# VH-VL binders against q8mxu4: the designs that were tried, part 9

Target 1, 107 residues: q8mxu4
Amino acid sequence: MCDRDDCASIASRCTGETIICAFVESITPPKIRDKTGTYELKCPFAEGFTMEIGDLFLFHFVFDGSSEKCTRLTPIPKMLAMVYEKLLKDLRKAKKEGKMIISPTAN

## First folded at step 23 (VH-VL)

Design j03
Fold by OpenDDE, fold request of step 25:
Structure j03 (fold): chain C 107 residues (1-107), chain A 123 residues (1-123), chain B 107 residues (1-107)
Amino acid sequence: as target 1 above (107 residues)
Amino acid sequence: QVQLQESGPGLVKPSETLSLTCAVSGGSISSGYAWSWVRQPPGEGLEWIGFIYESGSTNYNPSLQGRVTISRDNSKNTLYLQMNSLRAEDTAVYYCARDTGWYDYYYGYFDHWGEGTLVTVSS
Amino acid sequence: DIQMTQSPSSLSASVGDSVTITCQASQDIDNYLNWYQQKPGKAPELLIYYASNLETGVPSRFSGSGSGTDFTFTISSLEAEDAATYYCQQYDDLPLTFGQGTKVEIE
C-alpha cells in the first residue's frame, strides 16, 4: 500500500511525492481525513495560515524516508471531495489494467 | 468513548409505524460524523437502513421503498428512526452506529455501535 | 446493488489454528471493504477498515488483504474468544451492503 495516496496509507509511504485531498479534522493536533481514514501530520500547519475544521484542501507531500513535508496547501470547494475520491479510484483501476503510466514520484 | 443506546417499543403491530431513538453519549452528535441505522433479522445477516449527515441530509437503502425517515436532535444528542407500514419481515434487532461520513461527504464503516433493540412485528 | 459473497458460510477450527475467510464483491470496490466481528447477542464490532487497516485496539492476530473484487480476512492464531460470526461490508457505493457472514466455531 506504499504507493497509495490516501490518509490510511500515507504513513506507509517512504519516498516520492503525492497530493492528498482531505478535510481538516483537527488543528491541534493537526489531523486530516478522507474516505479511507485519518492521518496525523508530523508537522503542524503553517503558522498564520487560515483554515478551519471541515475545510477541504489538496495537500502536497514530499517524502524523505518515513517523514513527510507538506510543501503546498490548496483550498478547494468541499463538493470536490467525492469527485476526487472517484477520480483516484478510476486512476487506480487504470493503473491495474496497465492503461496508465505509473508516476515516478508515486513510489 | 462514544456510546450509543437504542430505545424502542419492542412490539409493533403490522401496518403501524415504528419509532426508535438512539441516545449518544461521550461525544457530540454534531461533531461532523454521519450516523447510520442497521438492522438484523433473527438468525440472519446485516442490512444497512440509512444515514444522516451533519447537515441533516439523509440517504436510505432503496430496499426499504421510502418507508424510512432518519432525523436528529442536536439539543438532545439523539438520533431517530421512523419506519412506516411495518411488516412481519421488519422484525429485527435495530442498531444505531457512528458512520465515517464527514461534513456531508463520504460514508463507509461503523466504528461505534449501540447494543441494539429488538423490534417484533406481530398482531 | 453491490453483492458481497463470503466463503465459507461456517467453519470449525482449533485454538492456535490459522483461519481464513474470503469475500468477493460483484464489482470492483477498490479497497473500500471492512470486516466486523459479531458475537452472539452482541452488536458487530469493527476489526478491519479499508481492506487492511487494523482498527485501534484490535489484536494484531486479525488482518485483512485484497483489492478490487477479492478480499481475505485472516486470524493468524485462533483464540477461544474469537468464536463469532464475521461480516465483510463494502462502502464503495450506496447502498452499503454486507456479506452473508461466516460463523467461526472453536473445536
Scores: ipSAE 0.814, ipTM 0.932, lowest interface PAE 0.6, mean pLDDT 92
Fold by ESMFold2, look of step 23:
Structure j03 (fold): chain C 107 residues (1-107), chain A 123 residues (1-123), chain B 107 residues (1-107)
Amino acid sequence: as target 1 above (107 residues)
Amino acid sequence: QVQLQESGPGLVKPSETLSLTCAVSGGSISSGYAWSWVRQPPGEGLEWIGFIYESGSTNYNPSLQGRVTISRDNSKNTLYLQMNSLRAEDTAVYYCARDTGWYDYYYGYFDHWGEGTLVTVSS
Amino acid sequence: DIQMTQSPSSLSASVGDSVTITCQASQDIDNYLNWYQQKPGKAPELLIYYASNLETGVPSRFSGSGSGTDFTFTISSLEAEDAATYYCQQYDDLPLTFGQGTKVEIE
């Protein structure tokens, strides 16, 4: 099941698939950032994409215990950054209260 | 390695306009970050004044009643603060700081600060 | 406006002591809470962001915890150079607001 993280929470991830909405902070070394902080990838960005510092993407990660792989970048309009932050915050609040569980990634 | 240095008049009179500059060195103000002004009256706490984004878009503390303008000159690597209609309660140390806002989004914490400059408003 | 209330206003402790400062927000601010240290005559310095993340180069004796409305800042073994005023600051919503400060003195 594909989960959702932010730059703060992904640092503790060791298994599964997850998605982060974040801006490119640095290409070399690969770093992304959001409202929670900065995350330096332990892997290269997914190949086959053009990116610039300041671009906003959904970053798809797969963790298989001890390794991390960035498998896809989905470009999104920068104006959606704050919308995505609010959605993640609301989903975590609902999960904490037992009202909802995070479903697989929606299309 | 980014360094910030405020400068401006130390003493100004009530009703006048304060003009401060913040020189940025060791990095560029055109770096994607937002830039904030924060003040601290002598012996008191900190008050956020406002920030300016990479694009030039601004946000101000509404408690300052529209008296504030923040601007930037990328070619001079300089941030500016203008505050009009000064009063005695505007006496404070004024700091500029790098805000962690990024390409017109987010805001929040100040990871680099200038040394501060004292402004005294007195007749 | 989100009000931030720190406790205590001041404290005095010996080198080696564990020191705890609390910060309470007037509404739920998730983890959008930072801690700064200000030494006399100097600018504030960021120690902790996003409630618990230690800024680069900050000694590991500093830590933060909490979420929602109640946050704590701890110095696990006080050193002489830790004499300073400490401020919490929320960044959940504008205007950005600070606590009133806690002055820490060495006995």
Scores: ipSAE 0.652, ipTM 0.874, lowest interface PAE 1.3, mean pLDDT 90

## First folded at step 24 (VH-VL)

Design zz3
Fold by ESMFold2, fold request of step 25:
Structure zz3 (fold): chain C 107 residues (1-107), chain A 123 residues (1-123), chain B 107 residues (1-107)
Amino acid sequence: as target 1 above (107 residues)
Amino acid sequence: QVQLQESGPGLVKPSETLSLTCAVSGGSISSGYAWSWVRQPPGEGLEWIGFIYESGSTNYNPSLQGRVTISRDNSKNTLYLQMNSLRAEDTAVYYCARDTGWYDYYYGYFDHWGEGTLVTVSS
Amino acid sequence: DIQMTQSPSSLSASVGDSVTITCQASQDIDKYLNWYQQKPGKAPELLIYYASNLETGVPSRFSGSGSGTDFTFTISSLEAEDAATYYCQQYDNLPLTFGQGTKVEIE
């Protein structure tokens, strides 16, 4: 019940839309990473994006059954990596304690 | 994939400077990962020494700050540990390891380790 | 510094037994907790990262769970090659710190 994932949790997702903040680990094969681990993308990157190893993005995913689609990449300044990680930690803690979970309002 | 091998003197005198190398093969140290040094006194637990990021930026265990320098030579695919003012309590097996830090961010777990090298500090 | 306390210090068990080791952190570390196996005369090897994710190639009899301050590592059916010392290690904050280790022996 979260519209937010990390590299560790996305491997088990089958449906819905979610966002991951992650660095590009490799292009071929396409892999991303965050503090929770690495994830190999199952679909091609969205058209029209140039990405380099070490870039930080918000990855927008849509899952229809077993199909994975990365529909949008939003470049993020690398200095925000730890801010986003802290926000995600806070969301996990709030979910564990039964409090409301608030998704970021930007892409 | 990646293999790490530590080397250096087995026996060193107190007050000297320890210099260790970590040769990396099967992959490049210029891979985005960070690289850690960890030590283990014989029969005891593990102590993290510090790491170096892709950029060359370093972080050290505060308990060892001021005595330790970690560096890298990308052309030789090698990492280095230098520890000044050695004491008997610095006797340990020294390991290098690939750290999951990535381009100056994150850190955390060691997915590849060298075989370790025993350094004995004794007169 | 985050202190990691393992229990027990050692244990002895028979092949086929279920073995459980606990690790307690001195503060909330989310799930930023790893487990390593160190066989005599060898370097540690990563078994589990992010509290519960098995590293590639690690047998499924190994598992981890927990979040916050209390973590559990389990071998569901002990095998002879599992005789080793096991360490937990937190990566929530620097300096990176390890538990004291738990020596598992086959009787």
Scores: ipSAE 0.586, ipTM 0.859, lowest interface PAE 1.6, mean pLDDT 88
Fold by OpenDDE, fold request of step 25:
Structure zz3 (fold): chain C 107 residues (1-107), chain A 123 residues (1-123), chain B 107 residues (1-107)
Amino acid sequence: as target 1 above (107 residues)
Amino acid sequence: QVQLQESGPGLVKPSETLSLTCAVSGGSISSGYAWSWVRQPPGEGLEWIGFIYESGSTNYNPSLQGRVTISRDNSKNTLYLQMNSLRAEDTAVYYCARDTGWYDYYYGYFDHWGEGTLVTVSS
Amino acid sequence: DIQMTQSPSSLSASVGDSVTITCQASQDIDKYLNWYQQKPGKAPELLIYYASNLETGVPSRFSGSGSGTDFTFTISSLEAEDAATYYCQQYDNLPLTFGQGTKVEIE
């Protein structure tokens, strides 16, 4: 369990799962960006998935050792960015308090 | 690599309006960043003036009392600063900088700066 | 506005010395703090973002730490080229604000 769910902290994760709300900074190589910084994804975006620079997504990552997997991508309207940030913040808090776990379907 | 270059009149009289330009090269001014102006009086620290988001939304430092307008021309890849009713204390080196903020969602850090342009307010 | 207070305002040190600068925020800014280096007659350059992340291309002798209200910037082994004024800057809330700066001189 981690206290942060953002681009700056994702690189240090070894286990568990996280949901990050971030913008697509680049496609090749695949990079995402939020308020904390930029992260280059170790796994490419799924083929056939329509994604453009500037799109906002919820990224669900699952970590198993040094391996990261993006298991779900949820497109978010840009105008709702702040709403989802608050939701994720609340979700993180709830997780820390042992009230719930992070789930891709929870957002 | 993104480069920024400020340009301005150098000397402005009190009560007049300052107009500065920032030419952006090596990247589009409408490519997922915010663009800020920061100034520095001679021998003093840094003061954030304001920024403009990719969307065109702006935010300004309240300390400037509504004297500032930031705009851009995407076709020219140029950022602009207008400051009205200049005072002696507005004498400073003015920098344009790229902010890692995106859309109207967040603001970030200044990862690229121009060389700055000195503006002296004097009669 | 959030006030940023740096300490010390100036210092002198020798090449090879370890130098530490502190920055205190008037309120909790989480980790939304950056450090910049400004050499005489030059524009500021980003060194550290989000409290402890080293900007690409910046030497590893520079580091940052802290969270909340108290932050530290460290040069592990001072080099002659490090003579400059260093600024902390918060981006937790608008308006963005800088510390007053710390001038580092080389003896």
Scores: ipSAE 0.799, ipTM 0.914, lowest interface PAE 0.6, mean pLDDT 91
Fold by OpenDDE, fold request of step 25:
Structure zz3 (fold): chain C 107 residues (1-107), chain A 123 residues (1-123), chain B 107 residues (1-107)
Amino acid sequence: as target 1 above (107 residues)
Amino acid sequence: QVQLQESGPGLVKPSETLSLTCAVSGGSISSGYAWSWVRQPPGEGLEWIGFIYESGSTNYNPSLQGRVTISRDNSKNTLYLQMNSLRAEDTAVYYCARDTGWYDYYYGYFDHWGEGTLVTVSS
Amino acid sequence: DIQMTQSPSSLSASVGDSVTITCQASQDIDKYLNWYQQKPGKAPELLIYYASNLETGVPSRFSGSGSGTDFTFTISSLEAEDAATYYCQQYDNLPLTFGQGTKVEIE
């Protein structure tokens, strides 16, 4: 059984893709944190990409049933954290209600 | 290994101002967390008082009618609670706690608590 | 304010028993619900966060489930040391609010 698209439950994700909005909690090891908890990234940060503790990103993950792959990092202004939290909340609600389906294939 | 320790006067008279401190150790108050105060009247449940973010922004429980100020001193790694115009019903154990909230927007669960300090309001 | 209602207010059970506590929110709080244990004369301690995530160091006999308005906290096999008052707490919206508590006594 696969769980939700957030830091606290990302490890239980089995298949498909998801977007997580989270702050960078640490660089070594790389850890991110959102409202639900903390997750240590299995994927390295992109080479040459400058990331600092406290930065806010949209993390795009693809799951193939074995592990997650970071496919895209989108920097977000920190002041928009609440906005994206709300957007993701609404997205989860829509998905739960069957109003929206997230594609299992990453583009 | 974060630890919190509250301290206060123990006894305060009605209409006076309460001042509490919370010493944080094993971690910095400037470490990407929010810091809350929670109180518990004897034999009763828990009431959230408010918190302060790392940025210094604060949120308070409206039930306290603007009587509360939460602040911090980063150099001392200490939190403060000030509550004005104390009443008998303000008698409670006061806890400081680390809140997983971050950067003025997230808030949530209290993963570390102090042992609490009893404040009795009596003439 | 979001009201949290726990059931029952108190219960008594024997060592080895399974204990279940429920918490109902006055509105949909998604999974932003935590469970705390407070032993007599002690501060509350976090057991479960985000509805079902076990806090580090917490025994596996403790678990949580639920989403929306209805949540469940379970002790699969009660131990003598589990005598305490348990609280649910929502963090979907401010002000943060707690349930009234459930006192668990050991027979």
Scores: ipSAE 0.778, ipTM 0.919, lowest interface PAE 0.6, mean pLDDT 91
Fold by ESMFold2, fold request of step 25:
Structure zz3 (fold): chain C 107 residues (1-107), chain A 123 residues (1-123), chain B 107 residues (1-107)
Amino acid sequence: as target 1 above (107 residues)
Amino acid sequence: QVQLQESGPGLVKPSETLSLTCAVSGGSISSGYAWSWVRQPPGEGLEWIGFIYESGSTNYNPSLQGRVTISRDNSKNTLYLQMNSLRAEDTAVYYCARDTGWYDYYYGYFDHWGEGTLVTVSS
Amino acid sequence: DIQMTQSPSSLSASVGDSVTITCQASQDIDKYLNWYQQKPGKAPELLIYYASNLETGVPSRFSGSGSGTDFTFTISSLEAEDAATYYCQQYDNLPLTFGQGTKVEIE
């Protein structure tokens, strides 16, 4: 299953696939933003889209040894920005709870 | 880079209306960002007053009980704060700040601040 | 309204010391917490956003950590110019609210 990131967490990503819901902040240089911060894209402009500052997209990324590839952009109505923020907040909470480890007892 | 400068009266009387101006330079207020006002009574902490989005939509601290109006004039690159029915406890340094809200969405941290202007409410 | 409580209210330390300030939120705010520095007679300056991200140009001796309700701000090697009041501020929900401040003095 494809992971979910935000503008703050993607900077640490080196592998796997992830999705970011973010607004276009600038075109040159290409920057995106969400509630967590700003991220400058390392990948080329996605073919087939006219991006404008203020547009909201789901950005699909694939990472291979910190090589960033933008594989898909999905336009999102701006009114859903806060719905996606809430979803991501819930996902982060679920990941934090799912990473808990129960220690074994001593022999 | 973006610079903010507040201006307005230094001394006002109780029950009057405060009118403050925030002049923005080095960038446009029509940049997608939101813009906040924050105040600080002398020797005390910070209190968020409210912000205005790119569209002109506003959000206010309910603690100010509807006494506040924030507005903008894009042609003058200027933000405004009006506060009615002034009281002695409204004495504070008033700051304007760039808010990280973006095209009517999000909000939250203030990455550029004005120098502040002291307003004293006294008879 | 989300209440933010800082500890301590003031501290005094020597150049080179490691100092820590804590901030506690009245409810889970995820990582939506910022730290500001305010020097006497000046406006606040953003140091850290989203709990742990340094704003551009902020020295690496400043750091932040935490999530949920408990947050920590650290200056790893205090310098004379760090004498200031430090504020935490949550941005999970409106109204935006600040901690009461922590005054850091140089001995």
Scores: ipSAE 0.622, ipTM 0.867, lowest interface PAE 1.5, mean pLDDT 88
Fold by OpenDDE, look of step 24:
Structure zz3 (fold): chain C 107 residues (1-107), chain A 123 residues (1-123), chain B 107 residues (1-107)
Amino acid sequence: as target 1 above (107 residues)
Amino acid sequence: QVQLQESGPGLVKPSETLSLTCAVSGGSISSGYAWSWVRQPPGEGLEWIGFIYESGSTNYNPSLQGRVTISRDNSKNTLYLQMNSLRAEDTAVYYCARDTGWYDYYYGYFDHWGEGTLVTVSS
Amino acid sequence: DIQMTQSPSSLSASVGDSVTITCQASQDIDKYLNWYQQKPGKAPELLIYYASNLETGVPSRFSGSGSGTDFTFTISSLEAEDAATYYCQQYDNLPLTFGQGTKVEIE
């Protein structure tokens, strides 16, 4: 399976869905950053809620072709950044080893 | 374009304290990055010294046995390194570098480096 | 601490040659590995981050691969300006650690 749950790998994802933990690097243009790099979103951030540079989110992306759609944003306390990094690392490892299946409803 | 420039005394005696500065230009030291010091003894490899995060929190290499303090002055856009009880083994080129990390314990890669400053520890 | 072992320590090659450097980590570091180039009397420069991502402005002749404990850095066609020492560096866990370096000389 493709590594698709980080900023550096988003551009190579073609289909499916993933959850990425990243912070907002910029609003215009919309960019997010995590431990693996920076990614400029193809769509602006969703209207209706306030985002600031430095905010940490779980981004749920659905891929249709080479384009991603952000379908869900979950704010994460900044102090938990390393916890979620570890969580995603473990999840990635488990997935690689075929030990679990990631549910699209996972939070 | 972010630029870093180290400066220091060049020569320091054993047991004395080293004080280095890193002037940052082309970007703010409080703009969503961490900042690091790295050193390199002559003809040898690279050793990470420590970080300072946007929050002001720091992380140091345990190999330095608590001899290091990293600080910053946002108003001067300057990074500082203090190292106590210098030894001959501390002779090295000292680099400041920008790390793509942001939050505490969230570290990335060094995307910008200073030119380095040589520090010689000798009587 | 995570130990990084590079091979070889030094090599000599001709312009146009393909050069390969390996880096082995003492434990699984996923893809949290960077490659730097340091020319004589100069500061290191980032070439590759997160195992295989080229830094902006880096020539395509440079590449990186690997995951877990074994990583490879390749120069597909060596140029005279590539004479330098190359370092791998892990950022999976603190303290950050570097390989001992590989000196590349041009014949």
Scores: ipSAE 0.761, ipTM 0.910, lowest interface PAE 0.6, mean pLDDT 91

Design zz3
Fold by ESMFold2, fold request of step 25:
Structure zz3 (fold): chain C 107 residues (1-107), chain A 123 residues (1-123), chain B 107 residues (1-107)
Amino acid sequence: as target 1 above (107 residues)
Amino acid sequence: QVQLQESGPGLVKPSETLSLTCAVSGGSISSGYAWSWVRQPPGEGLEWIGFIYESGSTNYNPSLQGRVTISRDNSKNTLYLQMNSLRAEDTAVYYCARDTGWYDYYYGYFDHWGEGTLVTVSS
Amino acid sequence: DIQMTQSPSSLSASVGDSVTITCQASQDIDKYLNWYQQKPGKAPELLIYYASNLETGVPSRFSGSGSGTDFTFTISSLEAEDAATYYCQQYDNLPLTFGQGTKVEIE
């Protein structure tokens, strides 16, 4: 299993589900961004959402090896962007140092 | 194709105020991005001066001791740098650059640079 | 302030050689590290962001790696047009800071 918790790592091809906190950078082509970089979506935005460049969302993705699906978008206040980035940075540091491991998968 | 072009006086005397402009073409400065100024003393490395966000909010390098003001004029698609109380060590090539800051959040890498303008501070 | 230290200060190599430049941060900066190329008389140009991501249009012979405090930039097969000064730059925290540069010369 690979990690896909930010714009830089979501570009890797693997299977699973993930949630990415990112700003809308472009609608056409659809691009999102966080502090780690920009990612061009391979899936259309979900129907029924009104979104503008500069909006912040939690993007729920499902990957099946070579295709991605954007199954849910949750709008969030822009000021939470830095909170999310800080939490991810802390988690990456803890995993690298071996001090904390959070795994929902059964043994 | 975003392009940036700095301009200014070239030669300035100590204690005076430097005023530089950065004209942006091929795109709008009202695009969500932040905009940075960076300088490079002759034969030396790069020093970040500060940036301005889409909203007009600014951040400055504290090493410049409050001498810097960065501003923008969206109607002219232009960025400005003002630096007062000039000293000989302010002699440098001054660059403007598009910063990856986004709607008052983030900052950090410069994906488009101007050509730079040399400012010499000499009596 | 986060100090960035590059090594070596200069190097000379032949076309086709592999060259490596290192950059060390004074504190953990995660992967918030960029690499720029500056040719004589020109502005710097972004090559790599987020430690290892190649900017669009940058040749694949350029690469970067590292996390935390130690970072590496590699040119896998040096070409004549690669003669330049290379800078690392951190974007973990303000003020944004650059390494002192590494001058790469051909032969």
Scores: ipSAE 0.589, ipTM 0.864, lowest interface PAE 1.6, mean pLDDT 88

